# Miniprotein binders against q9bqp7: the designs that were tried, part 29

Target 1, 240 residues: q9bqp7
Amino acid sequence: VPQNWFPIFNPERSDKPNASDPSVPLKIPLQRNVIPSVTRVLQQTMTKQQVFLLERWKQRMILELGEDGFKEYTSNVFLQGKRFHEALESILSPQETLKERDENLLKSGYIESVQHILKDVSGVRALESAVQHETLNYIGLLDCVAEYQGKLCVIDWKTSEKPKPFIQSTFDNPLQVVAYMGAMNHDTNYSFQVQCGLIVVAYKDGSPAHPHFMDAELCSQYWTKWLLRLEEYTEKKKNQ

## First folded at step 20 (miniprotein)

Design yj19
Fold by ESMFold2, fold request of step 21:
Structure yj19 (fold): chain B 240 residues (1-240), chain A 94 residues (1-94)
Amino acid sequence: as target 1 above (240 residues)
Amino acid sequence: SREELFERIFELIEKGDYEEALRLLREYIEKYPDNPLALYIVADLLFDMGRPEEARKVLERAKELAKKTGDPDLIEYVELLERLIERLLEELKK
C-alpha cells in the first residue's frame, strides 16, 4: 500500500472548457525533462526476477544472433514501432497529411491488425502529447486520447510478434496508461478528465489486434500500483 | 519466502555459483515439480554448465507447462534456449 495516496482525478482543475471541438487533436510538445518520465520510473523499479530474465534473454539472443545481429534486431523492432505510431498518428489526424504519405505508411501488417479497433475509435482529443503531473512531479508522452466504443480512453498502442490475449501478459503497460491518465487529469493544458484506458496489441502478420479495455475500477487498482512504483523510485533517488 | 529464494538463486547465478543455484532450484522443484519458470531456470543453468542433454530433458517439460499458462515471454525464452541447446547437441555429435 502507498504511504501517500493521491487521487487519479482532478475534477476541480480545468482549463477553459471552450466551444472548439477538436477536429484537430492536442499535441503538447515534450519539454526539457528535469523530472522523471513514466518509462524511466518503471524501468528503474523492475523486480529482480524481471531484471534477471530480461538480462538472460539478451545474452541468449546475442549467443544466437551475434552482437551485431542483436543490434540489428533491436534496431528493427524500434523502427517498426516508430513507423506504427507514425502511421496511427497520421490516420487519426484529420485529413490532408494522409494524402501525401499514406500509401507507403499504411502498408503494414500492424496497421491491418488494428483496423477493426480503429472503426470503434472517434472523438480524438490528443495524439502523441506530453502530460505532466504537477503535484507528483512526473512527465510522460501519451499515444492517444479518444473515445473507444463511446468511452473516452487513454489509448496505448503496442506492437508484438507474439499473441498477448490477456491483460496480465502486458506487464507494465497498464501502469503506463494510468500514469498518463493521472498526469493528464492534473495538467492545466487539458480541459477534460479521462477515467478509462485501452491497451491495443497489434500483430506483424495482420492478425486481429487484442484490445484490453480498462474501466474506471480497474484503472483505480492499477493507479495504486503506479503510486507504489513512483514511491519506490523516489526513495531510491534519496541515495545519490 | 519464494520470492526471497529466487532472488538468492539469481544472485548465485550472476556470481557464477551455478552448483549452489542448481542445488536450491532442485530442492524447490522437489516440492513443486511442475513450475515452468523454475524448470526453465534449471535448463538455462544446465546449458551454461555444459550439460545440454539434461537441459533438453528439463526444457521439454518447461515448454509443455509454459504453453498451458499462455505466458508469451516464458514461451519465447524456452524456444530460444531450445534452439541453442539443439545447436550445441548437433555440434557435439561431430
Scores: ipSAE 0.674, ipTM 0.920, lowest interface PAE 0.8, mean pLDDT 84

Design yj2
Fold by OpenDDE base, fold request of step 21:
Structure yj2 (fold): chain B 240 residues (1-240), chain A 94 residues (1-94)
Amino acid sequence: as target 1 above (240 residues)
Amino acid sequence: SREELWERIFELIEKGDYEEALRLLREYIEKYPDNPLALYIVADLLFDMGRPEEARKVLERAKELAKKTGDPDLIYYVELLERLIERLLEEAKK
């Protein structure tokens, strides 16, 4: 049980989207602060097993690909992820804010993969927007806040290459989503609340993306785990 | 406890004490014979120790069990190590 319990949901905020469809999605810039990011907290609080497996994987990949090959691989994975997020931001952004759609960004297997999910996405409220939890003292950059099948969600987009594993543990993706939810729900820059999460795993080959929907109950369960990770991080930093 | 044992195993590996880590892993496998992760780690350590033939034998069992569990990440790690072992064994025959 977390020592410092804080609710994921804000009782002062209405769950009902104010009927004013925000004409423009929020895009709050991430401020470079001493405040830890969600990603940093998760990375610094990996289990010994997770750290071991990732390090061993890296070593074995270097043996297979060479050092330069592994660097190229890592760079390519990063670039593909970045382009995918940029393409999604472009797709989900209102037409007036569409900078010249780099048509090349839209011609990806990952974009093809998510098409069936994008059909169910509406009411975009935030894109690539910073969230801060002032009380719990963490920040994050969320990918998207939108309605998925009529439910307002924090949406997190992930890229996957089959059969290649995720470099990041799939176990921490739900924690990331709920961390963003909890921060957003208590961030003064946001006037609304989110109760659901969605993880979308897009595939390079264009095969249908896999949606992982998280209801309010599941989000609450992962929120408790997130709080424990945050406490662990805080304790580690005090001892450094 | 099981958790304490794993913690100790990882500490030993981090220190480079692979022999003691292998001993503890073997004891663990005796108690929990159907753990593909433990078998994978044993194979991985054996590979680093220059014992690829022994690693291969252990990894075959790890692969079978990993496929039964359906963990795609573990399957991938097993297959990666398998390729490395095969490469090393082929080079040794030249």
Scores: ipSAE 0.740, ipTM 0.940, lowest interface PAE 0.6, mean pLDDT 91
Fold by OpenDDE base, fold request of step 21:
Structure yj2 (fold): chain B 240 residues (1-240), chain A 94 residues (1-94)
Amino acid sequence: as target 1 above (240 residues)
Amino acid sequence: SREELWERIFELIEKGDYEEALRLLREYIEKYPDNPLALYIVADLLFDMGRPEEARKVLERAKELAKKTGDPDLIYYVELLERLIERLLEEAKK
């Protein structure tokens, strides 16, 4: 049980999206502060097993590809992820704010993969927007807040070369989503509340993406796990 | 506890005491034979110890169990190690 329990949902905010659909999605810039990011907290609180497997994976990949080959692989993965997020931001942005859509960004297997999910996405409230939880003292950059099948969600887009049909296969991604949700729900820059999460795993080969919907109950369960990770991080930093 | 045992195994691996780590892993597998992760780690350590033939045998079982569990990441790690073992064994035949 977390020592410092804090609710994921804000009772002072209405669950109803205010009917004023902002004509433009929120895009709050991330402030570079001493405040840890969600990603940093998760990375620093990985289990010994997770650390071991990642280190072994890296070593084995270097044996397979060589050092330069592994660097190239890592660079390509990063670039593909970045381009995918840029393409999604362009697609989900209102037409009036559409920067010249690089048509080349739209011609990716990952974009093809998510087309069936995008059909169910509407009412975009935020894109690539910073969130801060002032009380719990963490920050993050969320990918998207939008309605998925009529439910307002924090949406997190992931790229994978491998099928991830189960939410359990997404590792700490559920924790990331609820961390963003909890921060947004208590961030004064946001006037609305989100109760659901969505992880979308896009595939390079264009095969249909897997949507992992998280209802309010599942979000609450992962929120408890997030709080424990945050406490562990805080304790580790006090001892350094 | 199971958690304490795993902590000890990872500490031993970090120290480079692979023989003792393997002993503990084998004891664990005897008690819990359907754990693909433990089998994968055994195969991985055997590979590092220059015992690729033994690693291959253990890894085959790990692969079968990983497929049954449906863990795509573990399947990937198994397949990566399998390719490395195969390459090493082919090079030794030249």
Scores: ipSAE 0.748, ipTM 0.935, lowest interface PAE 0.6, mean pLDDT 91
Fold by OpenDDE base, look of step 20:
Formats: structure tokens, sequence, C-alpha cells
Structure yj2 (fold): chain B 240 residues (1-240), chain A 94 residues (1-94)
């Protein structure tokens, strides 16, 4: 049980979109502060098993590809992910006319992969927007807040070369999503709250993306795990 | 506990005491024979120890179990290690 329990949902905010919700998605810039990011907290609190497997994978990849080959691989993965997010932001932004869209960004297997998910996405409220939890002292940059199949979600877009049909295969991504939810729900820059999460795993070959929907109950379960990770991070930093 | 055992195994690996780590892993596998992760780690350690033929045999079982569990990351790690073992065994035949 977390020592410093804090609710994921804000009782002072209604789940119903206020009629005052801006027609334009929010894009709050991330401020570089001493405050840890969600990503940093998760990376610094990985289990010994997770750290071990990742390190062994890296070593084996270097043996297969060489050092330069592995650097190139890593750079390509990063670039592909970045381009995918830029393309999604362009697609989901109401201000960007199709004419301003780099056609080359839209011609990707990842974009093809998510087409069936995008059909169910509406009511975009935030894109690439910073969230801050002032009480719990963490920050993050969320990909998207939108309605998925009529439910308001924090949506996290992931690229994969491997099938991830189960939410368990997404590692700490559920924790990232709920961390963003909890921060947004208590960030004064947002007038609304979210109760659901969605992880979308897009595939390079254009095969149908896997949506991993997280209802309010599942979000609450992962929120408890997130709080434990945050406490572990805080304790580690006090001992340094 | 299972967690304490894994912690000890990883500590041993970090120290380079692969023989003792393998001993503990084998005891674990005897108790839990259908754990593809444990089998993968055994194969990976055997590979680092210059025992590729033994690694291959263990990894075959790990692969079969990993496919049954449907863990795509573990399957990928297994396949990567398989390619490395095959390369090493081919080079040893030259």
Amino acid sequence: as target 1 above (240 residues)
Amino acid sequence: SREELWERIFELIEKGDYEEALRLLREYIEKYPDNPLALYIVADLLFDMGRPEEARKVLERAKELAKKTGDPDLIYYVELLERLIERLLEEAKK
C-alpha cells in the first residue's frame, strides 16, 4: 500500500465535458524543471529483472549488429517513433489542413496500422500537452486526450515491430498512462478529467494496431502501482 | 521467497559468478519446469560461458514454452540468442 496515497480522480471536476471546452486541442509546453518526468520515474524504478533483460538484449544486439549498427538501429527506431507522433498530431489537429501535411509523414506503415483506431477517435481535447501533478511532484508530456468509442481517454501511441496483443506486453506503458491521467486530473491548466486510458500499439508493416483499453477500475489498479513506483523513486533520490 | 531467489540470482550474475547462478536457476527450474524466462537466462549464461551447444538445447525448450505463453518480447530475445548461437557454432566448424 502506498504511504502517500493520492486519488487518481478529482472529485471537484465533472466527468462531463463542460460546454466551455475549447474547440482547439490544448498544447501546453513542457517546462524544464527540477521535477522528474513520468518517464524518468519509471526508468529509475525498473525491477532488477527488467534491467537485466534490457541490458542483456543490448549486449546481444551489439553482438549481432556491431556497435555502429546498434547505434544506427536505435537512431532509426527513435526517428520512426518521432515521425509517427508528428503525423498523428497533424492528423488529429483541426487546424492543420491536409495541404500542410507532409505527405511523406502520412505514408507509413504505422499510420496505416492505426487507421481503424482513428475512426473511433473523436473530440480531441489535447495533443502533445504537458501535465503536472503539483502535490505528487511529477510532470509528463501526454500524446493525446480524446474520445475513443465515446469514452474520454488519455491515449498513448506506441510503435512496435513486434505484435503486442496483450496489455501485459506493454511493460510500464499502463503506468505511464495513469500517471498522465492523475496529473491531468489535478493540473489547473485542465478544466476536465479523464477516467479511461488507451494504449495503441502501431505496427511498422501496416498490420492492424492493437488497442488496449483501460477502464476506470483498471486505471485505479495501475494508479496504485504508479504511486509505489513514485515512492520508490523518491526514496532512492533521498538516499543519493 | 521466489523474489528473494531471483534477487540473489541477479546479484550473482552481476558479480560474474555464473556457476552459482546456474545452480540456483537449475534448482528453480526443477521446482518450476515450465518457466521460459528461467530457461532463457540459463541459455544466455551458458552462451556467455562459451557453452553454445548446451545453450542451444536449453533454448529450444525456452522457445517452445515462450511461444505457448505468447510473450512476444521473450520470443524475440530467444530468437536473437538462437541466431547468435548458430553463428558461433558455424564459426567453430571453420
Scores: ipSAE 0.756, ipTM 0.936, lowest interface PAE 0.6, mean pLDDT 91
Fold by ESMFold2, fold request of step 21:
Structure yj2 (fold): chain B 240 residues (1-240), chain A 94 residues (1-94)
Amino acid sequence: as target 1 above (240 residues)
Amino acid sequence: SREELWERIFELIEKGDYEEALRLLREYIEKYPDNPLALYIVADLLFDMGRPEEARKVLERAKELAKKTGDPDLIYYVELLERLIERLLEEAKK
């Protein structure tokens, strides 16, 4: 149970579109500062189980591939994720044409994997946009805010080489989504709020991506867990 | 409690006390026999302790349970460890 609870939703904000909204998605620049990022908070508050699995995975991969092989593997995974997010930003931008895009970015199994999801995505409000929770003092860079099947969502795109058909198999991803949502709902750069989340897990082989929808109740449940992680991070920082 | 038992298990692993960690893991598995993560951790410790024949046997059970639950991350970890165990046992035949 968090010591310092704070609500995820802002009652002074609407989840409805505004007629005066810009015609292009918001892209608030990320500012370098000392305020911790969502990703840093989650990385530094991993459970003992998460730490064990990660460290054993690294050890086992190094045994299998060698040190240089492991470095090459991790570099390639990072580059594939970067290209995937760049391609999605390009696809979802209303100002991009097919001929203006880097066609090499569009040629990936991950992009094929999400095609059936993208047909249900509309009304893009933000792409690769910074968020800051002004009261709880954390920052993030969200992937996308758009309607999915008629529901305005914070959407997080993830790559995976293995199927993740259930939300429990997405580990800390739900916490990341709700942390971005809470930050956006209390960030003065945004005039609206979002009450739903979506995690989309794309697969390297082009297999259909798995969408994991999070309604407001589920988001509130994960928000409580996020607050505990943020509190744990703050306590660790105080002891450094 | 169940949470306190897992905290203790990971503390022992961090300290390198694998024999006591195995004892507690066996106790957990007796209470919760359908937990593939517990079986995977047993196999992982046995592998690091130089007991790959025992690790292989336990890991076969972990693999069966992980596939029934459909946890792709655990299946991935199990398959990675299985490949390493098989290599070690094959090299031991030479």
Scores: ipSAE 0.683, ipTM 0.919, lowest interface PAE 0.9, mean pLDDT 85
Fold by ESMFold2, fold request of step 21:
Structure yj2 (fold): chain B 240 residues (1-240), chain A 94 residues (1-94)
Amino acid sequence: as target 1 above (240 residues)
Amino acid sequence: SREELWERIFELIEKGDYEEALRLLREYIEKYPDNPLALYIVADLLFDMGRPEEARKVLERAKELAKKTGDPDLIYYVELLERLIERLLEEAKK
């Protein structure tokens, strides 16, 4: 149990956005500060098993590809992820920005993979938007807040190459989602809150993406685990 | 108690005491024979210790179990290590 427990939901905020649909999703700019990001907290508090598997994977990939080959591989994976998120932001934005970008951005297998999910997504409230937890002092950049099958969710888009997924893809993704959710629910830039999460794993070959829906109960369970990771991070910083 | 055993195993690996780590891992596998991750870690250590024939045998068992459980991350690591082991064994035939 965390020593300094804090609730994920804010009782002073509505679960429902204004009934009149907003015309433009929120995009709060990320501002540089000294407080840690969600992703940094998670990276600095990986389990010994996760660290072992990641380090051995790096060593084995270097043996297979060479050092330069590995650097090229990791750069390509990063670029594919960046382009995927950029394409999704364009697709979900009411602005017509797609016509001014590389047509190949929209032909990605990852975009094909999520098409069936996108049909169930509506009421987009935020895209690529910064969040800050004012009390717990952490920041993040969430991918999307929108309705999925009628439920308002923090949505996290994840890429995966088949059949060789990343080791960290499934373990910490729920923690990332709830950390963003908790921050948004206590961030003065937002007038509403979200109680559900959705993790969407997209595949490079275009195979149908796998949605992982998180209801409020499941979010609360992962929130407790996030608070423990944040405590662990704080203790490590204290003892540097 | 299983959590404590795993903490000790990874501590030994971090310190480079692979022989003791293997001893504990084999003890774990005797008690819990259907854990493909434990088998994968054994194979990984054996490969680094220059014992690729033993690593291949253990990894074949790890691969079968990993496919049965459907863990795509573990399957990926198993197949990567398998390719490296086979390459090393082919070089040794020369």
Scores: ipSAE 0.690, ipTM 0.922, lowest interface PAE 0.9, mean pLDDT 85

Design yj2
Fold by ESMFold2, look of step 20:
Structure yj2 (fold): chain B 240 residues (1-240), chain A 94 residues (1-94)
Amino acid sequence: as target 1 above (240 residues)
Amino acid sequence: SREELWERIFELIEKGDYEEALRLLREYIEKYPDNPLALYIVADLLFDMGRPEEARKVLERAKELAKKTGDPDLIYYVELLERLIERLLEEAKK
């Protein structure tokens, strides 16, 4: 139970974008900042079980692939994720100003995987945009804010080599989404708020991506968990 | 509580006291025999302790249960460890 509850939604802010919406999605630059990122908070507050599994996974992969093989594997996974996000930003941007789209980037199995999801995405309001929670003092870089099936969502794009048909299989991803949502809703750079989230898990083989929609009620439940992680992080840094 | 038991188990593992961690894990599994994570951790410790035949037996049950729960990360960890155990056992036949 959080000791210092703070709401995820801002009652002073509309949940509808202005009718004179900008023709270009927002891309708020990440400013130099000493406050922690969402990713840092989550990394520093992993459970002992999660730390065990991660450390053992690393050791087992090195045993299986060797040191160089493991470095190649992690580098390739990182590159695939980077390319996927680059492709999605290009696809969703109405102004690909001076950059040519790379057709090879669009031939990814991950991009094929999300095609049926992209048909339901519209009204893109932000892409790769910084958010800062002015009161709780954390920062993040969200992937996308857009309508999904008529609901304005913070959308988080993930690559996976393993099927994740249930939101529970995405572990900390829901916390990341609600943390971004809370930050955006309390960030003066944004004039509107978001009440829903979407996690989209794309697959390397092109299999249909799994969308995990989070309505306001589910977002509130995960927000409580995020507040606990943020409290844990703050207490650790205060007391070493 | 159950949370306190798991914290103690991971504390023992961090300190390298695998025999005591195994004792607590086996006691836990007696109460909760269908917990695939607990079985996986037992197999993982046995593998590191150089007891791969015992690890293989426990891991086969962990694999069966993990597939029933549909946890893709646990299934992945189980299959990775299984490959390493089989490799070790094959090396031992040489």
Scores: ipSAE 0.679, ipTM 0.916, lowest interface PAE 1.0, mean pLDDT 86

